# VH-VL binders against q9nrl2r1430to1533: the designs that were tried, part 192

Target 1, 104 residues: q9nrl2r1430to1533
Amino acid sequence: GGVHELSAFEQLVVELVRHDDSWPFLKLVSKIQVPDYYDIIKKPIALNIIREKVNKCEYKLASEFIDDIELMFSNCFEYNPRNTSEAKAGTRLQAFFHIQAQKL
Short names: E, the ipSAE of ESMFold2; O, the ipSAE of OpenDDE; V2, 0.75 times the mean of E and O plus 0.25 times the DockQ between their complexes.

## First folded at step 12 (VH-VL; framework fv_nezutatug)

Design z10 (at its last look DockQ between E and O 0.65; V2 from the best seeds 0.00; counts 0 for: pae E 8.1 > 2)
Fold by ESMFold2, look of step 12:
Structure z10 (fold): chain C 104 residues (1-104), chain A 122 residues (1-122), chain B 107 residues (1-107)
Amino acid sequence: as target 1 above (104 residues)
Amino acid sequence: QVQLQESGPGLVKPSQTLSLTCTVSGGSIDTGYSWHWIRQHPGKGLEWIGSIYYSGRTDYNPSLKSLVTISADTSKNQFSLKLSSVTAADTAVYYCARGPYTSDWHYYMDVWGQGTTVTVSS
Amino acid sequence: DIQMTQSPSSVSASVGDRVTITCKASQSISSYVAWYQQKPGKAPEPLIYDASYLYSGVPSRFSGSGSGTDFTLTISSLQPEDFATYYCQQANSFPLTFGQGTKLEIK
């Protein structure tokens, strides 16, 4: 990880946050509002946490960063039925991510 | 740079249980990917055996469901295949593979192990 | 189970030729097809997902097309390193199934 790699991770996270379909992923799911979520999802993660890890230089390889982003989508698809607004947003954002990730 | 490597015995006797392990390196198995076992019979095509997901859920080929178990050990970064009551028909090259989740649960294998040859013979 | 039938079983072609390999599903699978290349003694390698999308690092001479039941893999200008066996895979429903393979031989 050089300065250019950290900049690329930050740029990608910013693009994800700015995307219209980012709303299910901006912060961790509320346990109060969704009580069973953490019984099903054992490795919760969200864009704010990923961005903090980028800022703290916790990703040493692009694969580590990509794995956290994919974990975020997989949590969404595991918890949410396919016909929900959350799953549909996840589908569109993941497609956008795959296009942008080619820059890594 | 995720890498997958199969390990286990190359020779198994009929009626025994075939036990294979896939070791994952360069990444964690406890991520949001799906993990698969596929085999390739001599002179034939590829056959999907089953999958285990990061959540611990499994799906198996119905033709093998009563005979197959797939499990994961996240502390060792491994997932494993057990196939009971093997016959000569189970002689094949066995691959482990990874795929990302998709919203429609459509699984494509984006990383493959090198494969391990298993012969079932007396 | 969804059967994937590939044709031809084998093909011989010269460097520079355009080669097409087809895969037919026993029922509609939308675009949920992947293609793999397997060289002798090696594991399969991913080429294409979702019928037409190339994985990063796959040469642009490879392309995929189709929807419903009929799918093709095309190599626009065959290179010596392309001799291999090619497999399609449906991802529409479990069990995941593969075509029987197409062996591409270079004259």
Scores: ipSAE 0.013, ipTM 0.689, lowest interface PAE 8.1, mean pLDDT 88
Fold by OpenDDE, look of step 12:
Structure z10 (fold): chain C 104 residues (1-104), chain A 122 residues (1-122), chain B 107 residues (1-107)
Amino acid sequence: as target 1 above (104 residues)
Amino acid sequence: QVQLQESGPGLVKPSQTLSLTCTVSGGSIDTGYSWHWIRQHPGKGLEWIGSIYYSGRTDYNPSLKSLVTISADTSKNQFSLKLSSVTAADTAVYYCARGPYTSDWHYYMDVWGQGTTVTVSS
Amino acid sequence: DIQMTQSPSSVSASVGDRVTITCKASQSISSYVAWYQQKPGKAPEPLIYDASYLYSGVPSRFSGSGSGTDFTLTISSLQPEDFATYYCQQANSFPLTFGQGTKLEIK
C-alpha cells in the first residue's frame, strides 16, 4: 500500500504511548499480578487495545475514541488510590490527553 | 455525542422528597466519567450537590449529605437524585452534568443537561 | 470548604472592549479552576479548564490565567454573544465550589 499519514487518533495514541506516564496503561493489567483487578474493573482497556481499534478503524467519531481513553483513565482512578504511582501517572497523562484531545 | 436530560416533578411540597433523573444518551454511564448534580437557586450561583461514578461510588456536598442520595441505573443509562425533607431553599434549577473521572477531585463539568426547574411550595 | 470569590459581581462593557473577571480562592488550589458561561434560561457552558485551557469550540478571544489563589478570565475583544454570566469553579478538592458569578452586561 501507499504511504499514509497518521490519523489524528493514531498520532495521539503514539504520543500517549511515548509519554513518560504511559507505563500503567500500555497493556491490560495482569490477573496474576493483580488478582482482584477484574473483580473491580468490569470494562478493562489499555493503550494497546485502543491502538488496535484505531488501526482497525473502529472509531468513527472522535467522541468514541475519547470515551475509550477516558474509560482507561477511569479504570485507573477507580482501582488505584490517588497516592499511588499509577494514579499519579494517570493524572498527568490524562491532563496531557485533555490538552491534545482539543486538536481532534 | 453524549447528551444529558433531567426529568422529574417540577413541584414538590415542603418536607417531601425531591426526585430527579438524568437520562444519558449517546454514551454509557458505566463506561467511565463522573456524573454530577448541580443546582442553581433563582438569581443565585451554582451549587454542587454530589457526584456518582461509573462504579457506583458517590460523593456528596457535606452541606447536603444527610439529605441527598445519588444512584445509578445502568440498565436505563440513568442516574438519579433524591433530596429529602425539602424546603423553599431547595427551589432551584437542577442540572445533571458529566465530567472526566479523576483521581484527585479535579472534576470539571464538560457536558450539561438543560436543567429542570423544581419549585418547593405548599 | 474552599471559597471562590469572584469579582466584579457585574460589569458593563461595550463590544470590542477588553474584559477581565477575577476569581480568588480562599486557599491555594494550584491551577484547578474552570470557567463557565451561562446565558439566561440556559445551562452553563464550559469555557476553560485547568485555569488556562480552552474547551474545543471556545473562541480564542477567551483566555484564562492564574495559579494558587488568583485567577482571571479575559475576553480580549468582547463580542455581542459574550454578554452573559460567568462562573469560576475550583476543582482542587471537595466540595466543588463555584464563584458567585459575574454578570457581563451591555453598556
Scores: ipSAE 0.560, ipTM 0.891, lowest interface PAE 0.9, mean pLDDT 94
ESMFold2 (binder alone), look of step 12: mean pLDDT 92; pTM 0.947

Design z11 (at its last look DockQ between E and O 0.68; V2 from the best seeds 0.00; counts 0 for: pae E 7.0 > 2)
Fold by OpenDDE, look of step 12:
Structure z11 (fold): chain C 104 residues (1-104), chain A 122 residues (1-122), chain B 107 residues (1-107)
Amino acid sequence: as target 1 above (104 residues)
Amino acid sequence: QVQLQESGPGLVKPSQTLSLTCTVSGGSIDSGYSWHWIRQHPGKGLEWIGSIYYSGRTDYNPSLKSLVTISADTSKNQFSLKLSSVTAADTAVYYCARGPYTSDYHYYMDVWGQGTTVTVSS
Amino acid sequence: DIQMTQSPSSVSASVGDRVTITCKASQSISSYVAWYQQKPGKAPEPLIYDASYLYSGVPSRFSGSGSGTDFTLTISSLQPEDFATYYCQQANSFPLTFGQGTKLEIK
């Protein structure tokens, strides 16, 4: 226990969360606000969930961490048309992520 | 670590249907990403055939669209290619590949299978 | 369709040489270009995406640049394992298309 230096995964999650385009991804989509979301998206995920998994050391490989992040983006693009604010934000955030992920 | 493996008959007769399967291991095709078929005629460059996505939605090369069907079987963690009415021009090494899921056509292939040779001959 | 024209089609070089391969798009494709390396009998392997970003594990001697219609792949100091065929690919629009390839041979 105690304070420790953030892992590469933790740092990247922090950077993703702090990004201006993270707002669609911070937490799971509300079923109340988007009633049909979970009829379409079967494996929902968000940055807060990914952060929790990082904190619990559930990712043993960088590829596992990357897979969850890519799932998050996949869900966004699957549900949201390309001209939506969510999809546009996702596109930018994904590009950012791809650059950062090369360091893992 | 994700791996892709092509499988199917290496020999197909003209006018028949070419059928290939890509088996994915170390990752799930039901968890995002885009999945692609690419081929390479002997001594030639690469040709994109088509793609299938998370939802099962597909995109095809217009030059092949009428002859191509790409499908996915999540239970087997596979996606498949069917190319009908083949000719000698369809002789090629066929690759399946994975890429990120994107919103606007910007698909790259970051993981490839080793490829499988398909010869069209009577 | 967007055509990707690579130049040269083949090039002979020696270990240690600086090698530049060019890819020209028939229309502007922003920075949506990837580069692949293919060795005989093997599948293509990704090198670069979005014109200038290296995939993890790719040696730093590889670099990509360009935007619009003109793109380049550069190997700053050729190594023995770099002799292969290289392909560019546009990801600006469907159908996705590749360059015809550049075969890099040992001199």
Scores: ipSAE 0.735, ipTM 0.919, lowest interface PAE 0.7, mean pLDDT 95
Fold by ESMFold2, look of step 12:
Structure z11 (fold): chain C 104 residues (1-104), chain A 122 residues (1-122), chain B 107 residues (1-107)
Amino acid sequence: as target 1 above (104 residues)
Amino acid sequence: QVQLQESGPGLVKPSQTLSLTCTVSGGSIDSGYSWHWIRQHPGKGLEWIGSIYYSGRTDYNPSLKSLVTISADTSKNQFSLKLSSVTAADTAVYYCARGPYTSDYHYYMDVWGQGTTVTVSS
Amino acid sequence: DIQMTQSPSSVSASVGDRVTITCKASQSISSYVAWYQQKPGKAPEPLIYDASYLYSGVPSRFSGSGSGTDFTLTISSLQPEDFATYYCQQANSFPLTFGQGTKLEIK
């Protein structure tokens, strides 16, 4: 959508990337390092892809942007058991995202 | 922005199967959310029936598990409830709802459908 | 199953009043509680998640608190549109369960 709305999306993505718990989400999961990931996760997404979509103005609505971020967390929780460092990082980053998203 | 709308019969006879459909607009059912069916009995509280996730996994209320099937049709952007062998006790308003997927399945319903009234009677 | 018991079952109050509704879980559920508002003939609407966080668009006169087994929804100054039935819901474990509701009515 609008230029000002896309600027808000960019700012939020930058805050997510800078967060200490972003490390599981920066880039797509490697099939070589995690061979079964793409058998389980059908809609992979990562922060670098979301940021590129923002830069290319591919989100028409704020809900589309929010849905991609939530999909990213849902993939993490679906693949990783709750006791893993990935799931714990995801839980903390999602909580941070929900606070920041209230400002949209 | 995302909207959910229930559809299905208002009257069902005892022993029949109740079939309801929830149509999603303004968003995709094949997103990373959880999708729920909840009912409200006349003059009583809310009861969770079950959920379906974007992965196709389902969870059902144990009190209904042998009677309930929840399924999704991504091409129609819909998910559905089938409840077999209904009795008068199944008379309720039926809601579909959505919530973000969280670790350890902590679901909060952030979008609700309008609700559809189902009466089970002879 | 985790039972959620709301108190009171009904409240009579006037516009401008402060109202407190409580919800007690039959076992510890951390902060995994949501609150919903339901007006007659309408679907429930989300107010609060994770015990204390307001959804976007919910007026700041609503607040939630609590952890463990005891949870509270507070409306600091009632408005005419707040007369409704309120439900808590635990999200700690399956089956998801709701409180029996608290009807807030005009005195």
Scores: ipSAE 0.021, ipTM 0.724, lowest interface PAE 7.0, mean pLDDT 89
ESMFold2 (binder alone), look of step 12: mean pLDDT 91; pTM 0.944

Design z12 (at its last look DockQ between E and O 0.87; V2 from the best seeds 0.00; counts 0 for: pae E 3.6 > 2)
Fold by OpenDDE, look of step 12:
Structure z12 (fold): chain C 104 residues (1-104), chain A 121 residues (1-121), chain B 107 residues (1-107)
Amino acid sequence: as target 1 above (104 residues)
Amino acid sequence: QVQLQESGPGLVKPSQTLSLTCTVSGGSIDSGYSWHWIRQHPGKGLEWIGSIYYSGRTDYNPSLKSLVTISADTSKNQFSLKLSSVTAADTAVYYCARGPYTSDHYYMDVWGQGTTVTVSS
Amino acid sequence: DIQMTQSPSSVSASVGDRVTITCKASQSISSYVAWYQQKPGKAPEPLIYDASYLYSGVPSRFSGSGSGTDFTLTISSLQPEDFATYYCQQANSFPLTFGQGTKLEIK
């Protein structure tokens, strides 16, 4: 392998991960810590998974990449009431994402 | 690229049930989005009817709630609208639309082309 | 319900003109406003979300501003393809509601 320029998807994932409100989304929710999560959320996803998919060039279209990111946020809002720290963080991060996604 | 297409009878008799289906292509309704029905009476503005989310949860316009049912069929990648006891006031162009799933606010970022429904005896 | 009142209801303008459409909410809705463009016989097309952010593909001559109760859509230099009806929408609370529309006609 060698050094290569980051794709637009890679760059956006890096920006999302570095965002202050990324903490609910960095990795999959722990079943131990949240026992009922996977009873409610049927398509779990997180930024680390999305990053891996980007690295493996699994996204052929920007829409596919965006779909996974939106799924990630949807899961958060489906499980977490709007007044939770997770939902509030998600709201801010999603707003950030929507702005960045317009550049894709 | 996601596309939405409305389908259903263009003519409905008064007191009957209006049934429409929105077929989604280029994307899955079983993914992180919200799905909406909006209508527009001839020469008038836009009226939100209701929404369904990828989880199956629904929200309805209170003015229509008792008469409206929105459902989804993931196997067909469709979501549907049923409006019972229609009157001439329900004559409109009906749009289905998609938007992001958010904590508390919703926009429509992709629209179907709309389908005209006329209520007439 | 939150009412969205647009002004003017109609406006005549010429190509190259600066056009401003206003939307006033009956109560504070933060920045949760969208703008749509609708041409005759066509579905609405999204222009702006969150009061000031343009959707991809929307020309930069379009801009949105405002927060709280007062919002504006501005076309800096009107083009022939911009003659249409424009709608604001509040996304702050259910039920979601739209302005009555502003018809932008050619002078």
Scores: ipSAE 0.813, ipTM 0.930, lowest interface PAE 0.6, mean pLDDT 95
Fold by ESMFold2, look of step 12:
Structure z12 (fold): chain C 104 residues (1-104), chain A 121 residues (1-121), chain B 107 residues (1-107)
Amino acid sequence: as target 1 above (104 residues)
Amino acid sequence: QVQLQESGPGLVKPSQTLSLTCTVSGGSIDSGYSWHWIRQHPGKGLEWIGSIYYSGRTDYNPSLKSLVTISADTSKNQFSLKLSSVTAADTAVYYCARGPYTSDHYYMDVWGQGTTVTVSS
Amino acid sequence: DIQMTQSPSSVSASVGDRVTITCKASQSISSYVAWYQQKPGKAPEPLIYDASYLYSGVPSRFSGSGSGTDFTLTISSLQPEDFATYYCQQANSFPLTFGQGTKLEIK
């Protein structure tokens, strides 16, 4: 979208990055540290990538921005079993995101 | 805006396999969401049939006793329902729906229009 | 399976009335409940998720509350377009289950 939508995307990304549960999502998962990750996750994404896409005005529709953020959470839940710290952090951050996204 | 549309035969004979397809437009089934089939029996409430996820994993209502198969075709942006050995009890309006994928809870945030299926000889 | 019981099954009310619909879960589901509106001949439409959050575009006269086993949908000032059947849905565990519905008729 418009200029108003782009500033709202930036504000939302900043709120996500600042959240205590953002730690699994800040950067792409390292293939060296997690060798099987990219065998399972075919469309990797992270908050630093999403923030760069907002800064470069690469989202034309709010739905494209929302879809990238939802993909980020879905990758977390697909790779990590429900009882892991990563999946629990993802659940809390996704709930926070859904609340903030109502303001768009 | 994402839209979902069901298609398939409206009349099916007992013991046959019901086959329905949901076509997704305005978005991709490969977008990290969960995709659901729900049905509504005449004069009754809603029943969740099963789900398929962007990853290809599936979950089914255990009440359907392995009679159900849900599959996706990402090249056509479609997901499908097959329900084998149908009886008159499977007469319903069938909906496809989408929701966020989570580890432990699901809401349906987009619904198709629904398609009526009658099981009768 | 978690059973969801709605009450009342049917209600008649006048435009401007406050209407309350309740949904009781057979075991605790935290806040993991959604509400849907279904008009005659149409698909269900989402109203509320996570017990109390409105989807975008849902009128502010709708509200939801509750946690644990007891949940409430309230319409603060009934409008003619609110004639519909309302369903709750637990999202806590598989199989996902719905309440039996509450039919709201406007006098």
Scores: ipSAE 0.291, ipTM 0.833, lowest interface PAE 3.6, mean pLDDT 91
ESMFold2 (binder alone), look of step 12: mean pLDDT 91; pTM 0.944

Design z13 (at its last look DockQ between E and O 0.29; V2 from the best seeds 0.00; counts 0 for: pae E 9.1 > 2)
Fold by ESMFold2, look of step 12:
Structure z13 (fold): chain C 104 residues (1-104), chain A 122 residues (1-122), chain B 107 residues (1-107)
Amino acid sequence: as target 1 above (104 residues)
Amino acid sequence: QVQLQESGPGLVKPSQTLSLTCTVSGGSIDSGYSWHWIRQHPGKGLEWIGSIYYSGRTDYNPSLKSLVTISADTSKNQFSLKLSSVTAADTAVYYCARGPYVSDWHYYMDVWGQGTTVTVSS
Amino acid sequence: DIQMTQSPSSVSASVGDRVTITCKASQSISSYVAWYQQKPGKAPEPLIYDASYLYSGVPSRFSGSGSGTDFTLTISSLQPEDFATYYCQQANSFPLTFGQGTKLEIK
């Protein structure tokens, strides 16, 4: 809740977006390019959507924000086999996120 | 902050079905997390029973064979354990727990319930 | 199944001591180890994941290290609140398995 917490959410999202391994997570997966994605992933989410939710003050608790970020990684791991570039990037970005989230 | 609380009967007779429920507060069970049942036998260590994931997939400890079922009720924000045909060997403290869904292989439990003691006795 | 063998089974130590607890896996598990602290009558509490990363709020006197089969939990300067039982857990493969615990007692 409050102005300080909202600023912290924005700062964390910016750090995630700037990370080299953010590329699979910047925008929702394209239905055209990956037609079966939305048959498998029931709660799609991406960094641009999370950032918009921060901008619109849709997170009332830090836990709600954290849960959306973790959902983003879980979707990646559910859809992508472990040996894919997407899954490896997700693993590295999630580790970075856990370090940065301690500042929240 | 996410909290987990186990509920269910403390005493179960042999051959009956043990039924436990974990209530999640401060978060949602249909978030991108994994949800686990672990038990601690008297004077012994911890044993993983099984997991249910936000996707609905489940994994069970092979040592429990087909005796265990884990399910979720998103409308109540709960997940449950049923263990059939219990014996005295099933006497334990039962914990529910949460972990990030990082991969099928790497589940760490970052939130634990308080535990509920279940005794199997005639 | 992967067996996790903790040693010692118990240790007596004084406040201020450095304590090291070892966990050995029956096969290589890379860095996929967690550590938990359990006080009497309480649920386990997470300390460390992925062998060496501390959870938020865990004091910096706790540290973890290791890879492959040999892992350690170290408390650099024991405090009164650290007297508890400690468990390691492998997360390399199913079934998830725990060590049998190390009880840390005041001397």
Scores: ipSAE 0.006, ipTM 0.666, lowest interface PAE 9.1, mean pLDDT 88
Fold by OpenDDE, look of step 12:
Structure z13 (fold): chain C 104 residues (1-104), chain A 122 residues (1-122), chain B 107 residues (1-107)
Amino acid sequence: as target 1 above (104 residues)
Amino acid sequence: QVQLQESGPGLVKPSQTLSLTCTVSGGSIDSGYSWHWIRQHPGKGLEWIGSIYYSGRTDYNPSLKSLVTISADTSKNQFSLKLSSVTAADTAVYYCARGPYVSDWHYYMDVWGQGTTVTVSS
Amino acid sequence: DIQMTQSPSSVSASVGDRVTITCKASQSISSYVAWYQQKPGKAPEPLIYDASYLYSGVPSRFSGSGSGTDFTLTISSLQPEDFATYYCQQANSFPLTFGQGTKLEIK
């Protein structure tokens, strides 16, 4: 209870979610919409899951937080061809993240 | 904050092997990044030498491929460059840099070391 | 290899000026272009990636545009700290290649 300042992780997740290129990453990929996704991606993750982990203080080190974000991007690049909108958005968002993550 | 620092001998004799190391601090080379070597001959532009990725895969500039080896030591959080049979043409400022891991696409350099000068001279 | 040709090689300008630097690729590279700023004795610093996206901390007076073969870096109102050499880089294909650079000097 009470008002507290957002942690660096919380702030960064907010920035990622608000980014124009966050749309592929906001939630887990739908198995209905993409039937083969989970045959290829064995460790699915999305920003909403990462946000929940942050809120639950599951990240004790910045590296753990960064690892999950990197996993999120890696999944995107593993599944999506280079010229897809998802991959392009992921590339830009990842670059943004990498710059911001330097401040952690 | 992530920082990169090049280190190695500033003078190399012709035909010898140039060896440089990039030490990364404030971040891990295993965290899904790409790691690059770039050089700049005096008064000239930038030349990409090669890259190594957290997966261990490497890519080299074809013009240098036969002479270049890039490796990584995760235990030391370092990656290295070896350039064999150097000539005066290899005199340059050598930079290591970090970029996103993007599955063989869109390799940009987001963070650079300060560079280290290597002179090839007898 | 994809060649990146910058123009001009050098340009003199005054504070407050609008400056445009062009980079032409020898073949289509989509939007996979980065721009770097380098000051004497310093390492290049990233300005723009994917043709038009500014890195965090880069002043808004910098902008990038273009796709295919023609790309542009624009400084809307030149500031004293902007005098430097600028490089474009293509990230479409290996080997990664840079433009020859554009030296922006004070008039």
Scores: ipSAE 0.112, ipTM 0.777, lowest interface PAE 3.5, mean pLDDT 92
ESMFold2 (binder alone), look of step 12: mean pLDDT 92; pTM 0.947

